# Ledger of designs, part 6: VHH binders against q9p4d8

Target 1, 280 residues: q9p4d8
Amino acid sequence: MDFMKPETVLDLGNIRDALVRMEDTIIFNFIERSQFYASPSVYKVNQFPIPNFDGSFLDWLLSQHERIHSQVRRYDAPDEVPFFPNVLEKTFLPKINYPSVLASYADEINVNKEILKIYTSEIVPGIAAGSGEQEDNLGSCAMADIECLQSLSRRIHFGRFVAEAKFISEGDKIVDLIKKRDVEGIEALITNAEVEKRILDRLLEKGRAYGTDPTLKFTQHIQSKVKPEVIVKIYKDFVIPLTKKVEVDYLLRRLEDEEDDDATQKSGGYVDRFLSSGLY

## First folded at step 24 (VHH)

Design cc4
Fold by OpenDDE, fold request of step 26:
Structure cc4 (fold): chain B 280 residues (1-280), chain A 121 residues (1-121)
Amino acid sequence: as target 1 above (280 residues)
Amino acid sequence: QVQLVETGGGLVQPGGSLRLSCTASGFTFSDYDMNWVRQAPGKGLEWLSSIYSSGSTITYADSVKGRFTISRDNAKNTLYLQMNSLQPDDTAVYFCARIEYSSGWIEFDYWGQGTQVTVSS
C-alpha cells in the first residue's frame, strides 16, 4: 500500500489484498514463534535486571525496537501504531509528509495494550512449542514475539481503513447510527456472519498449508508447528473482536471531520494501491 | 439467491474496445459496492476497478487507469466496464464482484462465472 498516493489507499481491491497478505504474515510469524517454548520469564515484570527499566524483558526489547523504528520513520506511516509511544524519537531522515486519508484522530486509536496482554496470556500459550522455559533462546523468543506483535498490531489497527471505506460506502445509514451513538448498531453493520465464516475457513486452510514448512528463521531444531485450529481460534476470539473494536472506536468519532469530507468526495475516484513495502 | 452474470466478452484485436456488462439479481444492487476483477491464465486474481454504492467514488488499478471506465445503472441492476485500447496482456476472464464488509475485512463475497476477453492479432 502506497500511502503517498492517497487516491489509491481506499481502493477496495488494494485493501483486500493487503488484508490477505497480513493474514499470511501473521501465520508465518506464529509459525516462527512456535519454535520456542512459552518462556514465561520473558513476560514477567522485572524478571531480569534491565538497567533503567521497569517491566518485562519483552516490554524492554519491544520498546527499544520502537525507539529505533521511530527514528527511521516507521510510525510516520499511517498504518503503524506503537506499543510504547513515549519512547519514540525524531527521525534523522528526511521527513515524509503523508497525505491524510483517515480521519484526523486516527492516530489516537490504539488498542496495543490489549493486544500485548492477550498475546502474552492467550496467544503465546496456544502457539508455543511447549510449556515452560527455554533459557538459551530467550532473545530469539522475544524477537519472534516482536514480529508477532507488530504484525498483529498492524492488522488490527488496519480496521481503521476498513472502517473508513465502510463509512464512505454506507453514507447516511452509518451517519445515523453514529449520531445516535448506537454501538450495537454499528457493530452489527460491520459484521457479516457468513463472510466471517469464510475468512476463518480460509485461515484454517492457510494454517494447514503453511504449517508444513520445516525451514524456520530462528532455530535449526524445529520443536513444533502451530495447529491450524489454534490460528483460527486466535482470530475468532481475539483478532476479529479487537479489530471490530478499532472499527467502532474509529466510526464513533468519524463525524468530527465531516465538515472537511464533503469537499473531497466531489473531486473524483480514489485509486488506492496498497504497496506494503516494509522499507522506510 | 444472489446472482451476477457477466456478458460482453469476446475476441478483439489490439487497440480494440469492448464493453462488459454485469447483471445483478437477488439483492439490492444499489446498496453494494461493485468491482471488476480479472484472472489471466496462470495468474492470480487482479482487481481492476471499484464503484461505490453511491456511484460517486470510483477507483482504478494502475494497469487499466485511463483505458477502462466503470459505471453502474442501478435502475437496471447492471454494472458496466468500458474497455478501450485493449492489449494482449488484458486477455483474461473478467468477473463482476460484489463487496461485503465484515469483521475488519473487505471481501468479494459473490461473483459470476465471468466472461472471456481475448486480445489477439
Scores: ipSAE 0.834, ipTM 0.916, lowest interface PAE 0.5, mean pLDDT 91
Fold by OpenDDE, fold request of step 26:
Structure cc4 (fold): chain B 280 residues (1-280), chain A 121 residues (1-121)
Amino acid sequence: as target 1 above (280 residues)
Amino acid sequence: QVQLVETGGGLVQPGGSLRLSCTASGFTFSDYDMNWVRQAPGKGLEWLSSIYSSGSTITYADSVKGRFTISRDNAKNTLYLQMNSLQPDDTAVYFCARIEYSSGWIEFDYWGQGTQVTVSS
């Protein structure tokens, strides 16, 4: 997706392609993470004496990554949302001025805290090579975690783009729901059970395809690195719900920009009338 | 039952033009975003163009931009694709696809049997 071409960002085909690609990325990252044990110590607060840092080893490493990534303009991209926004640094590269496609408050929609919590408590145990510690691979483990987390974050927050497209598509119907602050209605509108099932089925197939070493096809013991069913469960139980949350949160505020524009136009009209009336 | 029927395909020479039609039935056509996609032999599905339900928002893939034009007639439940300056690489089966939104995904939930377009000298 080319964010420098705003006219293409809400292209339904492009959005779909991006989403499909993100499925692949996430699955591959899970597979990579599955090489390592659960390693609870990586996620335990102050388990290691990290200088001038209060948190887990993962928190530290992730924050350091984001610090570096910010300087190379990663988080200038509209589809990237940091876990640690407070550590971001200015880039020394030429600034990229991305056109705004999403609502003005889009960057305020952030569920990374929930993602991180769910990832460490629920996702890691499901995809890890085994329970317990692997002391020799703490760094590698955490690095793989970062890839998983960043890809999950991107996917989940990409719901904002889907929500924007849906808003444009639905028109008055969704506007009415938003005005009523009908969360359940909005959730219902953005959910199609049949389509959801198809998506999960696709993920299952992808999990089967990607999780199998093709070189082992001729061996009697084809072991998938990550169980495809686990991938599906993760999407069903966590990715989909969090994505819906992002969509709902985004949509509930979607009329704010319009109201502001109307207010500004009304105020500007008043000011212009006032100025034109020669009272100043 | 949701049905989409694509027509208008055929054999055309390079530089030629075709107009494809898609007739929709079994659902409220005006409520849905519609798309044209194609599949060439041995290749995956390629998105070409979309038109939102309102008709005001239209997008094109770079591969067809400036050559293809999507339009819709809601009164006739028909989607159109005007194809100009056709090239051999445009040879494919063309499908009309309906979009559905769900759970943060955008999917083509229904499409027809397609219509064959062959561009050859």
Scores: ipSAE 0.849, ipTM 0.926, lowest interface PAE 0.5, mean pLDDT 91
Fold by OpenDDE, fold request of step 26:
Structure cc4 (fold): chain B 280 residues (1-280), chain A 121 residues (1-121)
Amino acid sequence: as target 1 above (280 residues)
Amino acid sequence: QVQLVETGGGLVQPGGSLRLSCTASGFTFSDYDMNWVRQAPGKGLEWLSSIYSSGSTITYADSVKGRFTISRDNAKNTLYLQMNSLQPDDTAVYFCARIEYSSGWIEFDYWGQGTQVTVSS
């Protein structure tokens, strides 16, 4: 997806393609993580004497990654949401001015805390090679975790784009729900049980297909594969619900920009004009 | 029952034109975003174009932009694809596909049997 071409960001085909790619990435990352034991010490607060840091080894490493990545404009991208926004640094690269496709508050929609919590408490135990510690692989383990977390974050927060598309698609119907702050109604509107089932079935198939991949990034003696059923469960129990939350949170606020524009006599958002003008 | 029936395919020479039609039934056609997709032999599904329910938002893949035109007639429950300047690489089975949104996904939840388009000299 090219965020420098705002007219293409909400192309339904592009969104679908992006989602498919993210599915693959997440599954792959789970498989990579499955090479390592659960390693609960990586997630325990102050388990290691990290200088000038209060938190877990994972927290520290993830924050350091984000610090580095911020300097290379990672979080300037509309689809990236940091876990530790307070550690972000300015880039030394030329600034990229991405056109705004999402609502002005889109960057405020952040469920990374929940993602992190669920990942360490629920997802890791499900995908790990085994229970317990492997002291010699703590670093590798944490690195694999970061890949998982970042991919999950991206996928879940990508719900904002889907929500935006849905908003455009539904028009007055969704507007009415938003005005009423009908969360249940919105959730119902953005949910199709049959489609969910198909998605989960697809994930199961993908899990089966990818689970046999011998080319793992990390070579360890214990090569564990993630069970396809576990992947499906993770999506069903965590990814889908969190994505819905993101969508609902995004949609509930979607009229804020319009209200502000009306108040400021400012013409409708660029995106609305662009999409309404049919200038594709 | 949701049904989509694609028609209008055939054999055409390079540079030729075809108009595909998709007739929808079993659902409120006007409420759905509709798409054209195609599948060439040995290739995956390729998205070509979308038209939103409102009809005002239209998008195209780069591969067909400027050559293909999507339109809809809600009164007739019909989706159209005007294909101009056809090329051999446009040879594929063409499908109209309905979009459904669910749980942060966009999916083609229904499509027809497709119509064969063959571009050959």
Scores: ipSAE 0.837, ipTM 0.923, lowest interface PAE 0.5, mean pLDDT 91
Fold by OpenDDE, last read:
Structure cc4 (fold): chain B 280 residues (1-280), chain A 121 residues (1-121)
Amino acid sequence: as target 1 above (280 residues)
Amino acid sequence: QVQLVETGGGLVQPGGSLRLSCTASGFTFSDYDMNWVRQAPGKGLEWLSSIYSSGSTITYADSVKGRFTISRDNAKNTLYLQMNSLQPDDTAVYFCARIEYSSGWIEFDYWGQGTQVTVSS
């Protein structure tokens, strides 16, 4: 995805490709994480004496990563959402001015807290090599967690782009739902059970295919692989619902920008205003 | 039953033109975003162009931008791809694909059997 080319961001083919790639990334990251035990200590608040920090080892490490990543413009990208927005630093690189494709409030849509919670409590136990502690590789474990979390965050929040595309696609139908604040209606509109099943089936197949690869980044001593069924379950139970939440949250507010413009410009059809707003 | 039928493919010389058609049935064509994709021998699926249900939003891959034109006739339930300035690397099976949105995904949920386009001197 090239966010410097706004005309391509909502290209349905590009969006699809990005989503498919993100599936691969997430699965691979799960596999990488599966080399390590669950390591509950990594997720316990103040388990380790981290200077000037109140939180878990994972929280600390993730925040430090985000601090570094922010300085290299990671979170200037429209598709990246930080877990710890308060630690972000200004970049020393030339600023990238990405054209606005999403609604003005898009960066306010953030479900990372839920992602983090679900990841540590539900996902890690499912993908870990085993239960319990593995003292010798706590750092590696946490690093693998960060990759998982960041990829999950990106995927889930990418729902904003999908939602935007859907908004454009549906037109008046979705506008009516939004005006009515019909959450259930919106959710129904963004859900196709048959397609969802196909997606999950694809993920199962990917999980099977990728699970055979012995080449891992952190160690040559592989402890375990992630079961394909677990991957599917994670998507079904957590990724999909959270993504839908992001979509719904995004869509519910989607008319805010138009209302602001109408306050300033009383003339032209909704579509014309949208197109004229330079968002596309 | 949802059905997409691609037609209009054939053999053309470099620089030639073809117009592909995709006839849709079994669903409300006007409600769906439609796409053209292609698959060349030994290569993966390549997205070429999209046209939203409204018809006002159209996008193209860089590989075909300026040469190909996507259009739709909702009254005829037909999607078109005008291909100009064809090149040998445009040789592929071309598919019409319907987009479906679900659960944060965009999928080509239906496509036809495709139509072969061969560009050769």
Scores: ipSAE 0.839, ipTM 0.922, lowest interface PAE 0.5, mean pLDDT 91

Design cc4
Fold by ESMFold2, fold request of step 26:
Structure cc4 (fold): chain B 280 residues (1-280), chain A 121 residues (1-121)
Amino acid sequence: as target 1 above (280 residues)
Amino acid sequence: QVQLVETGGGLVQPGGSLRLSCTASGFTFSDYDMNWVRQAPGKGLEWLSSIYSSGSTITYADSVKGRFTISRDNAKNTLYLQMNSLQPDDTAVYFCARIEYSSGWIEFDYWGQGTQVTVSS
C-alpha cells in the first residue's frame, strides 16, 4: 500500500494485507511486553518528579517520542494517530503532501485516550509475566508498552480506511442510515458475526503458533508467557469494540465532505441559479 | 451455499488474450465487492483487481494495469477479467474472491477453486 497513490489504498487486497501485518505486530508486541511484570509504577500519575509534566512515566516517555517523531513527519502519514496531539511539533524536513483518501475530518477521529486507559487498566494486567515491580527495567518495560500502544492505535484507527471502503461499497444504503443518525443501523452494517469469529479464531491459532515456534522456544521461552485465549479476549472485549466505535464515528460525519446541491439546482441548471442570486 | 466457479483459463501464446469468468451462487452478488487474485507457481498470492459493488471504484495492481480489465454483470451473477497482452509471467492459477467486512476487518470469505492460465509458446 502506497499512501501517495490513492488507488492502492482503496484496493481491497492491499487493505487486507495491511490488516494482517498489523495483527501480527500486535501479537508480537504483546509477547514482548509479557516478559515484564505489571510494574504499576510505570503508570502511576506523578510517581516520578518529571519537570513540567503532570502524568505517568509512560505518558511522559510516549509524549517525548511523539514530539521527536512528529519532527520527522510521522504524524503527517494518514495511518498514524498521536496519543498526545498537543506535543507535536512542525517538521524540519520537506513536507509530504499525501493525496486525500479519507474524509477531511479523519484526524479528528481519535480514540487514543480510551486505548491508553484500557491498555494500562486491562491489557497490561492480562499479559504481564506477573504482578509486582521490576525497578531495574522501567525503561525497557515502558518501551515495550509504547510498541503495544502504537500498534493498537494503528490497527484500531485503520478502521477509518475500512469504513471508507464500506461507505463506497454500500452507496445509498449507508447514506440513508447516516441521514437518519441511525447509530444501531450503522453498527449492524459494519458487523458480521461470522467474520468476527474468523478474526478471533485466527488470533487463537496465531497465539498457539507463536507459543510453539521452535526458533523462539530455543532462545527465551517467551512464547509461553501469553496465553492465546488472553489475546483473543483483548480483541473481543477491546480492540473490536473500539474499532467499531472509530468506524461509526467516521461514518456518522461522512456526508460532511459531500456536496449536496438543492434539488432545484440539479433540475434547474444555469437559469435557476441566475434568477435565485438576486433573491437570496 | 455460497459458490464461486472460475472458467475461461487455458493455454495461450505470449501477446494473446483470455477472458475469465466467475459465476456466483448462493448469495446476492450485487451486494458484494469482489477481487481477482492469482498465484504463480511457487509464489504467494497477488491481488490483481478489486471492483466495489457500487460500481464506482475499480483498482488494479501495477503489474496488470492497462492490460487487464475487471467487470461485473450483476444480472448474470458473474465477475469477469479480460486479460490482454499476456506474457509468460502471467502464468498462474486465477481465483475470484468475495469481500466481506466486519469490525474494521476485510475478509476474503469465499474463494473459487481457481482456473489455470498458462502463457507459453
Scores: ipSAE 0.702, ipTM 0.890, lowest interface PAE 1.2, mean pLDDT 87
Fold by ESMFold2, last read:
Structure cc4 (fold): chain B 280 residues (1-280), chain A 121 residues (1-121)
Amino acid sequence: as target 1 above (280 residues)
Amino acid sequence: QVQLVETGGGLVQPGGSLRLSCTASGFTFSDYDMNWVRQAPGKGLEWLSSIYSSGSTITYADSVKGRFTISRDNAKNTLYLQMNSLQPDDTAVYFCARIEYSSGWIEFDYWGQGTQVTVSS
């Protein structure tokens, strides 16, 4: 997909391809992180004397990556959501003015604080090679954590794009649910049990395939592989529910863009906002 | 019970035209977004065009923009692909597929059996 061409972002095949790649990336990142012990010192607030920073080593390292990446336009892209919005800096590269595909408030839909909390408290203990510390691997461990967090964030917040496609698809049917603030009705509309089962079954199959890859038996921890069932549980308990929360939060506000157009008397609906907006 | 049946494939000369049809049954066709996809011999799937349930939003892959036109007739439960200016590299099996949404995922949950399109002199 090309975010400079909104029609490619609304192509349902392109959306599916992106989702497949994000799923594969998450599985790979979990396997890479599973080579390290839990390493609780990486996540302990103020474990290391980081000047002018209150937080964990992971918090600091991720925030520094985001500060640098923002200067090369990473967080100008519609599908990137920062964990530390307050550290972002202006780019020194020529600015890219992406047409808006998502609603104007899309960047306010950000669950990265919850993702970080769940990652450190639930996901790391579930995928780590074992409890304990690996003092000489703190940097490598935290870099693997960053890859996990960024791939989780991208997949979960991509729910905004899926929600937008669903809004377009449902037309008048979903408008009544939004006006009534019918959270349960909206959640039912974005949920299909058979598709959820296919998501989880595919994850189980992919986890089994990674588990049979002979190259993994020469890792730092021979035969230390994430069990496929752990990947499925993480998706079922955290990734799917957070993605639905993102979708519901996005949809509940979706009529604000149409109300804004009416109040400002702009030339048209959502499509016209795509052509005139540099932010969403 | 969901069925999708493609028809209209065949042999055409380069530069020719062909219209594919996909007849749907076993579900409320007007509620579903639909896609045309193709698979050339020995190649992966190529997503050609999406059409949303009302017909108001349509997208195309760059490889077929300006040559192919997707449309739907919700009253007849039929999806169409008008293919113009066909070239030999358009030779493929063409499928229609139904789109279903769940939990931040998009699934092509039902496919037709496909119809062969061959472009050669």
Scores: ipSAE 0.739, ipTM 0.903, lowest interface PAE 1.0, mean pLDDT 87

